# Designs tried in a protein design chat: VH-VL binders against ER membrane protein complex subunit 8/9 homolog. Part 5

Target 1, 192 residues: ER membrane protein complex subunit 8/9 homolog, of Dictyostelium discoideum (Social amoeba) (q55fm0)
Amino acid sequence: MNNNISITTEALSKAHLHSFKHHASSVNGILLGKADKNSILITDIIPLFHTQTLLPMFEVAMIQIEKYCRDNNIDMVGYYHSNQCIANELEPEPIAKKIADRLNNELNNMCFLMISKIEVNRPSGLVSIDKVGSDWLKNRKTLITIDTTSNSEDINEILKRNLQNIKESQIYDFEEYLSNPTRDWLNKSLVL

## First folded at step 3 (VH-VL; framework fv_zilovertamab)

Design b43 (from z13 with heavy chain S59K)
Fold by ESMFold2-Fast, scan of step 3:
Formats: C-alpha cells, structure tokens, sequence
Structure b43 (fold): chain C 192 residues (1-192), chain A 122 residues (1-122), chain B 107 residues (1-107)
C-alpha cells in the first residue's frame, strides 16, 4: 500500500482537541474528506465516543454522518482512534479493529489513523494503521502530510492557542450528543 | 423518470485513451453512487469502479486501478470514465449504473444506462 | 476476490413450469446478493436485492432465497418473455463480483 494521506490543520486540531479533552480515556471518530486512487485528503473530523463504543450506536452515528456528507459535498474517508493505555498506545484496541473492518467494507480505500501521545512533537502526531491479511498493523512508511492550503499557520501554534483558550471544552462528540441532544457533535459552529 | 445515458467513441485504437460520459436525470445527482460495469461480447458482467457523488471519492477494481479514472461534474449531472492504454481485450459494452448511497443499504444497481459498445481495433 | 458460481449455465423450461437458478459464493456474503435479468441487446435489469427483496416493478413470479453462500432465484409459472440471461451479484465485499450467468430458454 502506498497511499498519500493529507490532513488540514483544522481537522488535525479538532482530532487532537478531542483526544486532549478525554486524555485519560480512549477516543475515536470519523475522518471526512475525499479519497481517490492513491491519495486521501482529510478536511474535517466528526468525534464519536470517549468511553465505550456500542456498535448499534455506531451504526446510528454513521447514518447521521452520511446524511451530513451528502448535504456538504464531503465523504467519509476513514477513522481515528486514541488508546487510553500509553504502554500499547499505537496498537489498535479490539473495538477499533471491528470498527475499521466495518468501515473498510463500506469505504474500502479508507485510512485508519492512531493519535500518538508519545510522538506528539512529530509533525502530525498520527500513525497509519493498514490492513494486513485479517489484522490491522501500524505502518510508519505511509506518508501523512499536513495540508496548509486553507490555513498556513503552524499546527503547534494553532494547538497552543486553542489549548490556551480551553477550546477542548467546546468540542463535542456523538456520545455527548446521546446524553444531551443540544450538543453540536458535528461542531459546525466551532471556531479554532 | 430516472435515466442514465452513456456517450463516447465507438471505436478506439490500441494504446489510446478511452473517455466515456454518463449523464443522469430524473433524480438528485448526489443521492446515489454511480458505477461503471462492462461486458465483453458473449461474456459476463465486470464491475470496474464507482464514484461518490458528494465528495467525489472513488473506488476501483484492482484489475483496472493503474489505467482507470472516474470523475464527476455535479453542475452537468455527469460522471466520466477515463481508461488509458486500451487493448483489444477491452472491447466491451460499457454501462453506467446507479447504486444506493446510504449506509447499510447495499451496493446493487437499480437503474442502468443503455450501454455503449467500444471496439478496440487497429 | 469472492467467486460467484451459477448452476446451471443453460436451463430449458416449458411455459408454466417453475425455473430455479442457483448461485454459490466462495465465502459468506450474508444476504448481500442481487439478481439481474438481461435480454439480448439490452442493459441488465434488477430483479432482486438483499437476497429476497423484489425490486420495484418486478412481477411476483420472481422470488429469491438464501443466505451465506447458497442462493436461489425462482421463477414460478415461467412466461415466454422470461427467456433471458440471469446473473447473481454479491455486494458484501469489494470488488463486487457477478456469476457467469444462466441462459433460460423457453422450449
């Protein structure tokens, strides 16, 4: 596999804010953008869960996201996950592999990205997970670049500013929406 | 009424590039995937690839990945198939077909274009 | 890739008789299976999807059954207009694959 993965500073910032908001637990979400033959461009993310992922609720979230995608000229292109345990932080948890299999069956040329807590100072803080046979394994050879076309500001400066402004408390995931339907889990109004 | 219509050249020389256009009408363009399926004379059906009408994401049958590109023009309700380095074995009737969009609905083809025969010969 | 095998390849039937076509997948496709009819010079027409759901406008004499790896298309009280090729298609796993087709001929 030699897919080139690009993620915008805005999408990357949202994923890190979701992980930081719930840094003591596992988090996951859906990557939005466009996938082609040899490239995936991620332009937004939708946060999903920060405790336990129940597959029936995941299915409900997918239907809602797909309706949003239709209205906004954007596609589901992958999945992100961040482990609770630092000792095995880049090894996908069993539930993450189940979700990745489900998405791979629907999307195929998708990406699966783990958010690294140890490698936070690397350019993206992300590591690609590829399907090998029936398993999902990390692949550090997959090129992940930050797309600065819409915002040329350095990601570290964006994250610093957003954390100083406590923006992680303003990002909501689908699990929070299930507990309180007034929460904007699509985060369309969030300004970073 | 739902309609899909293929258009393009009926004859292509070996090593040339094929370009076929699928024009759709009678429904909202972004509500359904568009797929390309071909059928060699006297042979079965072969799925080539598809495009998501929303963001333009594509899926290709690995057999064609190096030669095939599918693109869209939402303003014209059109999907374009481009295939490079045509060979006589690529002689076939090419169809565009509509498939369900929504999660869990499946990827079967409910409406098909009339098909266009493309002959690859010198 | 999932291989779809159809039997028989040729099926002569008399009007009013039932006709049955089998489709076997090389691995489980759950209920994610469709059936198509194709007459000479025409595009395929969807008959059945989800293994057993009739498509819009399809007469009730057409029915589908099966799950996993073994599927059947049944045409009850076959009519002369049903002479055509019939193809199964799995959509459980990418790439989507078709059976080789069954030619139904009216005696």
Amino acid sequence: as target 1 above (192 residues)
Amino acid sequence: QVQLQESGPGLVKPSQTLSLTCTVSGYTFTDYYIHWVRQAPGQGLEWMGSINPSGGSTKYNQKFKDRLTISKDTSKNQVVLTMTNMDPVDTATYYCARGPYLWGEGRYFDYWGHGTLVTVSS
Amino acid sequence: DIVMTQTPLSLPVTPGEPASISCRASQSVSSNLAWYQQKPGQAPRLLIYGASTRATGIPPRFSGSGYGTDFTLTINNIESEDAAYYFCQQYNNWPYTFGEGTKVEIK
Scores: ipSAE 0.598, ipTM 0.840, lowest interface PAE 1.4, mean pLDDT 87

Design b44 (from z13 with heavy chain S59N)
Fold by ESMFold2-Fast, scan of step 3:
Structure b44 (fold): chain C 192 residues (1-192), chain A 122 residues (1-122), chain B 107 residues (1-107)
Amino acid sequence: as target 1 above (192 residues)
Amino acid sequence: QVQLQESGPGLVKPSQTLSLTCTVSGYTFTDYYIHWVRQAPGQGLEWMGSINPSGGSTNYNQKFKDRLTISKDTSKNQVVLTMTNMDPVDTATYYCARGPYLWGEGRYFDYWGHGTLVTVSS
Amino acid sequence: DIVMTQTPLSLPVTPGEPASISCRASQSVSSNLAWYQQKPGQAPRLLIYGASTRATGIPPRFSGSGYGTDFTLTINNIESEDAAYYFCQQYNNWPYTFGEGTKVEIK
């Protein structure tokens, strides 16, 4: 997939906060926005799991997200994953590849992003994973841009402020919803 | 009640751009994908591409990707196919067709427009 | 791209006889296969999806079967109004692909 990928500061902040909240485990979620011929714009994310992904639970989550997307004029455009093992932070785990295959079969025009640390050579903290034959391999050549149209604040400052305000404790994923149905896993009321 | 209707020019000159509109009625526009499928005279069916009516995400058959653009106007319940640099081999009946939006259901085409014949000649 | 091969390409039948059309995929498409009927001058009409589920309004004389790579459309007790082209379509992999079509002719 050689799409130019752009993600809003709010969506990017949510993804990193999900990872920070569950620093000692793998996390994943769905990217929402619009995918066109040569670009994907990510404007929101839906956090899914922070320990183990069971595929039947994933299927249930997808049905709910699809309905949300229809009602809110937004599309599923990809998948994000963050590994528990820091030494292999950019190598997709087997379960991540299975989920990416499942999503690719439904969406085709999608992206798969691994979450890592923000660095000068990786300002978003994201690395693209492309499908090559039957495998998923990292592609550092794919441009991932932070879309600052709605918020021009530096992502590092946004994350610093949100962590100081303990906002990571207010982001909920689908796994937390399964344990307590009062949790807003779509995070509609979350302010960053 | 469910209807899909194509409209556009019946004749296009070589190297010109084709623009076809699919207008839908009888259902909620955002509940189904819209696909474009063409059929050359006496030939089989060829899938060209699709659009998600919610966010406007598109998928294209690689054969057409460099020339084809699909867009939508939700306020008019319309999907527009634009294809550049038309060639006589692009002479075909062009159909818009409706596909399920449901996760896991797949993309078969339950309702089709009547089709519009586009002839590419000088 | 997945190649869909239909046999036969032409099928003359007498009213009341059964007609059977085969569709073979170049790789597995699970049950993600549809069948369409197209009469001259008309758009295709969905007959079967999910390999074996009849679409709304389709008479019970039409049935589909198969999984993986080999699929069959059966028309039991064929009627003169069934003279048409029939196409299979896989929707398991992008791009979606169709068979060449089978022309069913009434003798």
Scores: ipSAE 0.765, ipTM 0.886, lowest interface PAE 0.7, mean pLDDT 89

Design b45 (from z13 with heavy chain S59H)
Fold by ESMFold2-Fast, scan of step 3:
Structure b45 (fold): chain C 192 residues (1-192), chain A 122 residues (1-122), chain B 107 residues (1-107)
Amino acid sequence: as target 1 above (192 residues)
Amino acid sequence: QVQLQESGPGLVKPSQTLSLTCTVSGYTFTDYYIHWVRQAPGQGLEWMGSINPSGGSTHYNQKFKDRLTISKDTSKNQVVLTMTNMDPVDTATYYCARGPYLWGEGRYFDYWGHGTLVTVSS
Amino acid sequence: DIVMTQTPLSLPVTPGEPASISCRASQSVSSNLAWYQQKPGQAPRLLIYGASTRATGIPPRFSGSGYGTDFTLTINNIESEDAAYYFCQQYNNWPYTFGEGTKVEIK
């Protein structure tokens, strides 16, 4: 496990917009980037599900993401989840813990991030969840920083503009792709 | 067809840095993880770490702490192991080995280099 | 770390006899276990992975079995060329760990 996590403004914006698009349900997805000895840099995300995670289809999605990663010089480095209920939104749901266990078995140097509200004391809106024994618990000591090297604009302003432009409707997840294969769930053409 | 070849110094003095290169051929570099495994004379095998050939993410055996770094050069089909502050107990044959990349396949080692003996002495 | 314990550490066998090597994990590794053969001066060679799947090119006299914590490598009708060290390896948990090895000696 790493103790320093950074995420680009572009990747962070995508994750929040996925959550906003499906505000009445839980969402999840895969974090892409690079994991070093003591740090993880997240540079992209792939949205997966927004109603119910179907574990056999999750396995299929992982194989497809793996092929994408090989072709794009990028690695799977973690998992994000957003709870359906605003109350207790930082406590991972049982399905989230099950997926995190599955990913942790494959990628032992990974991060698990819960999506929450952006606040002064939580600038990214993300909370790190660490594996402690057999459980997954919130870790308040793990800092999640926003990497602004490619875009120095404030994340709140980016999200405000993207929501005003209804950009959340342009983000597609794997579940939507299963219903309509024309949907680009890798979101290669998305501009935020 | 598939070949892995280690290269580097056979002798390192205590406190110096070791650098070993693994050159691979006969397959697509990004299709398999590369691992480093060592074996002290007359002893068992010890997994040291691995590198994802796509993005370069690394995984280390915590036993080596801050001494070990693994990196790659995709243009040369090479993986480099760097280990600082060498000690006589680090005397071993160092192997690079190829492991599956595919989801669910696990991390066993299907092809190995022939190994390079590194002796740490004054 | 998961500790892998092999028994026996030394196994003298006569050609034509079966040989069995045991590998025990300190906690469950499911079926994520591999077996390797290493002859003197050579790199290890993969024999079995997934506890029971024979690697490409490995003769059918080699077979693996087990699940969880107890695993066995069996060599039926052992040949003189099978004199070597044999190692088990778990790949269920980081760091990956090996057994201490079993030396198979032909009498």
Scores: ipSAE 0.707, ipTM 0.868, lowest interface PAE 0.8, mean pLDDT 88

Design b46 (from z13 with heavy chain S59F)
Fold by ESMFold2-Fast, scan of step 3:
Structure b46 (fold): chain C 192 residues (1-192), chain A 122 residues (1-122), chain B 107 residues (1-107)
Amino acid sequence: as target 1 above (192 residues)
Amino acid sequence: QVQLQESGPGLVKPSQTLSLTCTVSGYTFTDYYIHWVRQAPGQGLEWMGSINPSGGSTFYNQKFKDRLTISKDTSKNQVVLTMTNMDPVDTATYYCARGPYLWGEGRYFDYWGHGTLVTVSS
Amino acid sequence: DIVMTQTPLSLPVTPGEPASISCRASQSVSSNLAWYQQKPGQAPRLLIYGASTRATGIPPRFSGSGYGTDFTLTINNIESEDAAYYFCQQYNNWPYTFGEGTKVEIK
């Protein structure tokens, strides 16, 4: 698999805000960017679900995202997930593993990232999950870095400011779009 | 009509770098994956790698990963295969081939270039 | 890597006879299997994908079947122009792999 994962400050902010908006539930989404032989660069994310993932709706979302990717010079490169229960925060839930298997069949070199606390030893707040045999397990050796070339502001300061301004209320996921088609689940107008 | 055409040198010396270009026409470049497949004289087919034409993500057969790079130029409708440190055993006909870029479809190859023979010899 | 084994490697047939080529995967590939025809000096041509779906322009005498590890390409009422190499390909797992090929010869 790819050993180095980089995520832009904007993409990382969107993922954390999606998790903050639905702090009492699991959330998930698709990572967009570019995958090379030794690295994955994530430049955007598409939030998907915050209550439950119904696989038929996931399939519909994938078709929509694929079309968006073809039109916007960007690729699906992975999946993110945040668990509802903090006690098992970094172990992927069964549905997350099922989705990762489905995505891996289409993408192969995809990354699977769990959202966790931002800490000194985990600056992005993300943990890599790798496929080991038939299971998905935490990988301590995959390096996840923040790409600050487009925005050099510290992620902690960005999140602090955005939470103070209640920006998590302005991020929409695909599940919200299914309930109200006026919701911009691609979050094109969101400024973080 | 859909066309894929390979171009590049027919002869490469051992230890040199091979560069082949696949130029496509007759469809929207970003709608299909492009793959590279080679065939040694009188032998079977071997998948080398592919590129997603939208974002440029690349996928490599581990056998070639250390030597192979695939890149694209959307403005020219081209995909380029670069392989370093060529050896006589790399003598083969090199094909580019088109694969579906549709969720739920597989990566079979519906259209192929006519192939270009690359001989590696001193 | 998934190994694809074709049987037979050489198949002499008389025009009008049915011909069958087998392809066996070392592990399940679901229905993610394609068949290609290659004539001397030409690029491969897609015949079947998804194990049993005929590609556009392919005559109905070509059919595919199978799922999991065992697949068959059948050519009913074989014609002289069907003399060629035939290859199976799995696209279930990376890297994609091909069978060694079957040479169909007209007697």
Scores: ipSAE 0.677, ipTM 0.854, lowest interface PAE 1.0, mean pLDDT 88

Design b47 (from z13 with heavy chain S59T)
Fold by ESMFold2-Fast, scan of step 3:
Parts: sequence; C-alpha cells; structure tokens
Structure b47 (fold): chain C 192 residues (1-192), chain A 122 residues (1-122), chain B 107 residues (1-107)
Amino acid sequence: as target 1 above (192 residues)
Amino acid sequence: QVQLQESGPGLVKPSQTLSLTCTVSGYTFTDYYIHWVRQAPGQGLEWMGSINPSGGSTTYNQKFKDRLTISKDTSKNQVVLTMTNMDPVDTATYYCARGPYLWGEGRYFDYWGHGTLVTVSS
Amino acid sequence: DIVMTQTPLSLPVTPGEPASISCRASQSVSSNLAWYQQKPGQAPRLLIYGASTRATGIPPRFSGSGYGTDFTLTINNIESEDAAYYFCQQYNNWPYTFGEGTKVEIK
C-alpha cells in the first residue's frame, strides 16, 4: 500500500479523546470518510471497544455502522487501534490484525492506523500499518497529514481545551452501548 | 422497476480516453454499490472496479488501476467510468452492475445494464 | 488472483433432462459464489448467490450447491429457454473473478 492519508482535526480529536478516556486499556474504532485511488480522507470516527474485542459483537457493530454510512453519505475507510500501555505502543496486537483482515476483505481500499502520542516528529500521533503478504507491518513511508480546511486551530490546542473541559467523558463507544443501550456510540450530538 | 443504462461512444481510437456513463433508476442510488464489468468478444467476464455511492470511495482491479477512474454524480444518479490510453485489446462490451451494500453479504451483481460495445480501432 | 475453472465448456442437453455445471476455485471461497445466465446479445442475469440461494424470480428448476472450492449449478427438467452461457463468480477475495463460461445448447 502507498496511500496518502489525511484526517480532519475533528476526527483526530475524537480518536485521541477515546484513547485518553481509557488510557490504561486498548481502544479501537472505525475510520469514516472517503477512499480514492491514491488517497484516503478521514472525516469522522466511531469508537468501538476499550477492554477487549469480541468478534461476534464487532460484526453486529459493523452492520449498524454500514447502515449509518448509507444514510449519511460517508464511507468506512479504515480502522484505528491504540495499545493499552507504553511497552509495545506501535506493534499491532493479534486481535487488531484479525479485525484489519476482516475489514480489508470487505473494503479492499482502507487504512489501518495505530494511535500514539503527538510529537514534533509525529504531528498527528498516528502511524500507518500496511498489509505485507499475510502480515500487518508498520509503514514509515506512508504520509499522514492533518486536514485543517474546516478548522485551522492547532491540534494540540484543541486537545488541551477538550481535556480541560473533560470532553473525553462525553465520548461513548460501542462497548459502553452494550452495557447501557441509551449511550450514543455514534456520538451524533458531540461537540468538540 | 430497477434499471441501469450505459451510454458513451461506440468507437474509440487507439491512445484516446474512453468515458462511459451508467444511469440508474428505480431504487435509492446510495443503497447499492455500482461495479463495472467488461466482456471481450467471445470471451468471459472481467471485473474492473466499483464505487460506493454514499461517500464515493473506489476500489479497482490492479490490472486497470493506472488507467481507470470511477466517479459519481449523485444529483443525476450516475456513475462514470474513465479509462485512458485505449488499445485494440480493450474492445469489449462494458457493463455496469449493482451489488449489495451490506456488511458480510458479499458483492454479487443482482442487476446489470444492457451493456455498451466499445470498439477500439482506427 | 483466484482462478475459477468451469467444466464442461460446452454442454448439449435434451429438453426435460437435468444439466449440471461444475465450478472449481483455486483456493477456498467459502460460500461466496454466484451463478449467472447470459443469452446471446443480452446482459448476464443473476441466478444463484451465496452458493445455494436462488435469486428473486428464478425458477425452482435452478439450484446451486457446494462450499469451499467445489460448486455445482444444476438445472432440472431443462427448458428450451435455458439455452445460454452460464458463468460462476467468486466474491470472497479481491479482485472478483469469473469462470470461463459454459455454453448450454438444446439438441
């Protein structure tokens, strides 16, 4: 894969806040947007799990997300994952690779992103994982850029403000929905 | 009544660009993927690529990726196939076909356009 | 790419007899297999999907079976209108691939 990947400030904020809310756990979710021949633009995300992924429940979530996508003129374009603690931050866990394989079979043109800390050398905090043969390996050559067209504010300032306002507590994932069906895991009303 | 209809030139000269339009009616445009499949005279079917009508995401058969572009116009219920550098071996009947937009259901083709024959010759 | 091999390539049949067409995949495609009918000058028509599910409006004389790599399309009590080419298609792996086709002729 040699795709150029762009993610909006809003989508990037949601992904990081999901990770911050569950800093001691692995988190994952689905990337939404548009995938073209040589590029993928991510404009939203849907959080899924924050402790463990049960594949049958993942299948149920995917059916619901696909319906949402049809109704909202947006596509599933990838998967994000964050490892629970620092020791193996960028190495995809076995479950993450299984999910990426499942998604790749349905979408073909998709991306797999690991969430890490935002740093000067990694402005988005994201690292691309590419399929090489039957495995998924870190790809340092994939360009990941922050699309500031709709919001030119620096991502670090947005995250600082949202954390100060405890916005991470307002993001719900599919796992929380399974324990309490009133939780809006599509986060339709969330304002960051 | 579900209908898919291809339109475009029947004759293209070598090295020119082909543009075909698929117009759909009788269902909600965003509920089904649109695929392009071609068939050379006397030969089998070959899948070329598809577009997701919701967000416009595309996927291509690697054989065609460098020459093929698929796009959509939701306001007209149309999908457009553009292919550059046409060669006589690209002479074929080109079909658009719709496929399911359901996780886990797979991508078979339940309705097809009538097809348009494109001859590549000088 | 997954290669789909159909046998036979030509099948002459008398009306009222059963006809069977085989499709073999070069690797497992689970049940993600479809069958299409194509008459001269016409677009393909979906007959079967999911290896064995009959498409809407398709007569019950058409049936599909198989899983993994070996699949069969059966036409019981063949009618004159069934003279056509028949193609299998796997949709388990990208790119989607078709068999070379079987020509069913009524003798």
Scores: ipSAE 0.751, ipTM 0.878, lowest interface PAE 0.7, mean pLDDT 89

Design b48 (from z13 with heavy chain K65E)
Fold by ESMFold2-Fast, scan of step 3:
Parts: C-alpha cells; structure tokens; sequence
Structure b48 (fold): chain C 192 residues (1-192), chain A 122 residues (1-122), chain B 107 residues (1-107)
C-alpha cells in the first residue's frame, strides 16, 4: 500500500464537481497521473458514470482512456467513487469493489479513493480504500495531500467560484457521452 | 525491425550500483511497456519490474523494490534500470523486454533484448 | 506470489514424435499464460500467449491449451531445432512469475 497520495487542486476540483453535478446519485471515474514505489501523484481525472456502471462499457472506456494517456504522457493511477446513500458514504458499494479489483489486476500500484465532503479533518474530501485480503476497506491513516504547486488557491474557494459559475454543468462523464457522442467526456477544453 | 538492446558494465563489485540501459528501435516507444527480467546462470527467469512508456509509472517485484529503480527517456527511446547494493547472488543475464500496453491485452513479452551478463565479484 | 510448476523438467524426445509440457499454477490465472522458447546463449522467444494464441512467426506445430490452473504446450512432429528450454509465464497477478523450465533434448 502507498502511504503518500497527492492530488492537484485542478484534479480534485473536477472530481468534486462531478459528484456535485449528480449529488443524488453514485458517481465514479479514473484518476490519472504518475505512480512510483513511494507515492502517487494525481494530476487529472476522467469521469465515467453517474447512475449504473455497465461493465462492458467500462471496459471500452478503459481502452479509450489508455489511448488518451499514451498521447498525453500521463498514466491511469487509480479509481474514485462517491456513494448515492449519504448514511454509508465511505463504504464502497459492491460495484465499486468489482471495478477496483479489475483495475488492481491491470495496474499494480494504484489507489482507490472515496469522495465525501471537504471538512477540517478531511481537507481533500477524499478517503483511501485499501485492499485487505479479498476485501476493500477504508484506511483513514493514508495521508491524501493537496498538491498546490500549480495553483495555490484554497480548494474551498475554487469550488465556491466554480459552483457560482455553474461549472458542474460543463463537466461531462462517459455515461453522458454514450447518450450523446458530442460530449467531451475527457474534458480537454474544460476551464476551471 | 523491432530491436531492444541492453548496454552497461559487465562487471560490478559487491556493494556498488548497477546501471543498465535498454535502447529500443523499430516501433513507437510509447506503444509498449518495457520490462526487466533477469536469469542467473543455469537458472530460470525472474521478473524484476516495468515502466509505463507514457507517464513513467513503475511497478516492481517486491523482492527488488528496495534496491531497484526504473526510469525512461522518451526522447532517446531508452529505459534505465538502476539497482543499488549489488551482491554476488545478483550475477545474472539481464534482459529488457517489451509487453502490450492496451487494457486487457496482458503482460507477456513479445520481443526481448539480447541480454547482458552482469557478474558481481570482487 | 503465484507459483508456476512445470513437468517434466527434462524431456528427451525422438524427432517426429509429439512432445507435451505441463504448467500448473498455484491459483487460477484465467487464460493469462505465455510460453517461451530459449536456446543456449539466446534470449527467450515468445511462442504462445493467452494460453492458446500463437505468436507471429511461430510454426503451427506449436500449440497451447488450458485455462485456470492447468496448461499444456504441445510440439507436434518435433524437429531437431526445437531442442531448447521452455518456460511458462503467468501474467494474471503481480508479480509475474515463470515456471522453472523444461529442457527438451533430441535423442
């Protein structure tokens, strides 16, 4: 298990906007960046689903994401998930565990992050989920740091501004692309 | 023609650091993972680690993790293996090998370098 | 780690007869299994991947079969140039592991 996970303010903002856009539903997506033996740095995210994860379409999305990664000098480094039910917000849903197993099988040295509210005791709003035996369990000891090197603005201020400008409506996921192929689910042109 | 070529010192003293370079040609560097596999004289094959040709993410066999670093230089089509604190038991032929990149294709090795014998002795 | 066990470790064969090498995984590896040929002084050469798919340029006398834990490499109508070591490799789980090898010798 990696004990040192960092995520940029831009990547973190995208993940939270995806979750906020579909606040009444579960959402998920892929974390992009670089993983080495001591740390994982997340520099972007690709949103996938906001209702049901269709496993065959998930496989198709992975192939497309890898082609994108190859062309953009970036790697898949993990998975994020946000639960529909607020009462069990940090317990990974069965489908999330299946996806994490599939990713873990392809990507040694990956992370699995649950999205929740940003608060004093959880500055990123993220909680690490680790594989323990055959199960996936939350690990609050894993430190998730916000990398402010490229943008020193506070994440709460960034989210406040982006929500005020209704930027959550401009982030698209793969599920939206399946319904309308004009949607840029890789969000190459998204300005936050 | 697809070619992989290892280069580096054939002799390393105990406690010193090994550095091997794998230079590839005949294909697009970012289309395939590069793996390092070693083979002690008269013994079987042992996977050491790999590097993602795109972002440079690495994966290591736990046996080597504390001593092994794999890096790349895309502009030179090169992957470098660095291993610290060499011991006589690390005497082996070291191979670089390429593997499929795309999701679901697997991590088998379709082309191998010729191998470089590294002897660790005083 | 998944342990790959090859049998036999040494296989003397007469030219023209079939040769079969078995590879057993300590847990299921699905079809994520490859076979390699290595001649003295040479690098390994990929023969089969995905348990049964022949690699480019590999003669049709080589075939692979199996799924899960039990796999077989078959060389039909063996030729003198097939004298070599043969290794199986699983790529289902990290770290990737190889069998100990089978030495095929022509009588």
Amino acid sequence: as target 1 above (192 residues)
Amino acid sequence: QVQLQESGPGLVKPSQTLSLTCTVSGYTFTDYYIHWVRQAPGQGLEWMGSINPSGGSTSYNQKFEDRLTISKDTSKNQVVLTMTNMDPVDTATYYCARGPYLWGEGRYFDYWGHGTLVTVSS
Amino acid sequence: DIVMTQTPLSLPVTPGEPASISCRASQSVSSNLAWYQQKPGQAPRLLIYGASTRATGIPPRFSGSGYGTDFTLTINNIESEDAAYYFCQQYNNWPYTFGEGTKVEIK
Scores: ipSAE 0.777, ipTM 0.889, lowest interface PAE 0.6, mean pLDDT 89

Design b49 (from z13 with heavy chain K65Q D66G)
Fold by ESMFold2-Fast, scan of step 3:
Structure b49 (fold): chain C 192 residues (1-192), chain A 122 residues (1-122), chain B 107 residues (1-107)
Amino acid sequence: as target 1 above (192 residues)
Amino acid sequence: QVQLQESGPGLVKPSQTLSLTCTVSGYTFTDYYIHWVRQAPGQGLEWMGSINPSGGSTSYNQKFQGRLTISKDTSKNQVVLTMTNMDPVDTATYYCARGPYLWGEGRYFDYWGHGTLVTVSS
Amino acid sequence: DIVMTQTPLSLPVTPGEPASISCRASQSVSSNLAWYQQKPGQAPRLLIYGASTRATGIPPRFSGSGYGTDFTLTINNIESEDAAYYFCQQYNNWPYTFGEGTKVEIK
């Protein structure tokens, strides 16, 4: 679908920090915000996995995220993925397509975003993946806008500062929570 | 104890806008999706759209070509259906219906309002 | 859109006999199928969801079966109060779609 996609500076920063923390592996997570018939606004993200996606645990995470969403007046609106291998960095891996199909079945008008490691001409570093027939294919024509309403600072400056302060060490995903239940994978207290 | 109740006009003229309100009671508003389903006289059921009770994200049947809007007011336990440019073919009984919220539970309709007949004629 | 086809469209039955209604989807809907009963002047009532799970308060004479594209609603030992329209609904894909309905008439 040709939806207008916007992501806040804070949500975008979290997604990139998750990817940077696990630069040698694939990462994924859920996009939170609000979806309308012609637009999706992403205001937060929940990091999920940084090695192997465990489908039964993914199902458990979805239930937990929806309970969080219900309490916080926010919805699941999409999925993000970053590939381990740079050679095919924007081609969704089979597991990513499977998750996107599963999520699309639960949510209509969702978005699927790949995190680019080398696209310097896309300010967000994100590329939209659209469903074409039964497959998921990158669509570089879909513009992803950064919503600066809550923070007008340039995303590159924010990412630079956060990396200098090693903020990627403070973001936790669901997989880390499975290994240590004291980890806040919802990242409620994270200050960027 | 669970109750859904539609309210709104029984008659609208062609080209006018329809506004229907669904008021729910007997459960926590944010625990279930609300869907709108209509039924033309003597015909089958047609799903129109739904609203997520948490953030207000909406899903619509593309058949309505952008003339349908669903919104919510959590403080009033209400969901509102607005449809522009009404036509005689839109004459139908309009239902609001409750569906499961949580991942994996599915989108079937366990409780329905009584329905409200909307006639579109000049 | 997934098209749901019900057969038969009209089903006259005698009290005490079993009745079966078929629902066919134009593509697989897994087990994401519900059945509803609608009596004249009333809202639909959920009978079955997940193809085979009875809704709360539904008598055990109602049962559902099937997976993928072919589904059946069975009413064992039919009673006069079961005279109504019956609709199947898929919730596997957007938009959700319903069958045309089957009118069950008691002879």
Scores: ipSAE 0.726, ipTM 0.873, lowest interface PAE 0.8, mean pLDDT 88

Design b50 (from z13 with heavy chain Q62E)
Fold by ESMFold2-Fast, scan of step 3:
Structure b50 (fold): chain C 192 residues (1-192), chain A 122 residues (1-122), chain B 107 residues (1-107)
Amino acid sequence: as target 1 above (192 residues)
Amino acid sequence: QVQLQESGPGLVKPSQTLSLTCTVSGYTFTDYYIHWVRQAPGQGLEWMGSINPSGGSTSYNEKFKDRLTISKDTSKNQVVLTMTNMDPVDTATYYCARGPYLWGEGRYFDYWGHGTLVTVSS
Amino acid sequence: DIVMTQTPLSLPVTPGEPASISCRASQSVSSNLAWYQQKPGQAPRLLIYGASTRATGIPPRFSGSGYGTDFTLTINNIESEDAAYYFCQQYNNWPYTFGEGTKVEIK
């Protein structure tokens, strides 16, 4: 739970494409990057589920992601969640809090981000969820910066281009991998 | 053979900065977390912080967070502890210790360095 | 922070007798509990992790038990070389915390 969070344009785009691909359901995934004393930099994401998170399958996915991180000099640094419902789109739902607790037991220094669904004529939302006592609540003072160092293009223009090219159909999550092992859920070959 | 070895100054003056290096050998550096644990003379063990050997992410005990920095150099198989504004109460034996990386295994310490005594005195 | 309380703090034992050390956590730590042995002038050595799993190379006379808040380290048929301090450690919650230690002395 740091005060400064930075996410790259590429990582954020992948998370939004995952959310858009499964517009009618909640989605979630793991944030990858580096967590320092008072800052977390997110440089990639791994999509996990788009229907229901089953904890035993979540455990299996975590083991695989950890191996990937070790081989690629990158760390798990947090969790993202996107609610199905517009009315509560940035409020963490019970399952999201449970997963965040599980991840926080393994990673003391982590972040939890809620992202909104991409809609026509609607700005995307992004908010940090902080642990207060035993609960997870929106943190109004956590600064989230979109890191444009590698790509100075506006996130909205990148998302628009990727949606026009139907890139959401090319992003796969762990749940899709369980149904078809040929799906690259680590998205190593995805070009945005 | 797995080995962890601390090195650094044994004496530090009050208000100065401590720097200790932990050099590891006998295993793949990126397969295990490295932790720092200290023990004041005649007292118990106190966990200070850790570093993930892959990306370099750190976790700190809140007690030390404002003064403590842990970093790594993968090319040298080294982890460095830096602590600012040393005080006589920081006099202790400082250990680096290896912990499991794998999800679900937990953070116990399977191998320890021999420890280095740091005395803070004017 | 989770507080780990060890009893007794000092345990004089005769070789060949069993010895037991208790560790109590201020809240549940599941099975995420380790035991360490430390001889004077030496670094700690892992004995048990996961409350009951013996670490590599540790003699079978050492065993651990417990779950939740109450844990026990048992040394069956204690030997003179077992004179040392023994510490429990929880790794269920951050920050990781240790018990105050038990000194096992051979009579």
Scores: ipSAE 0.767, ipTM 0.881, lowest interface PAE 0.6, mean pLDDT 88

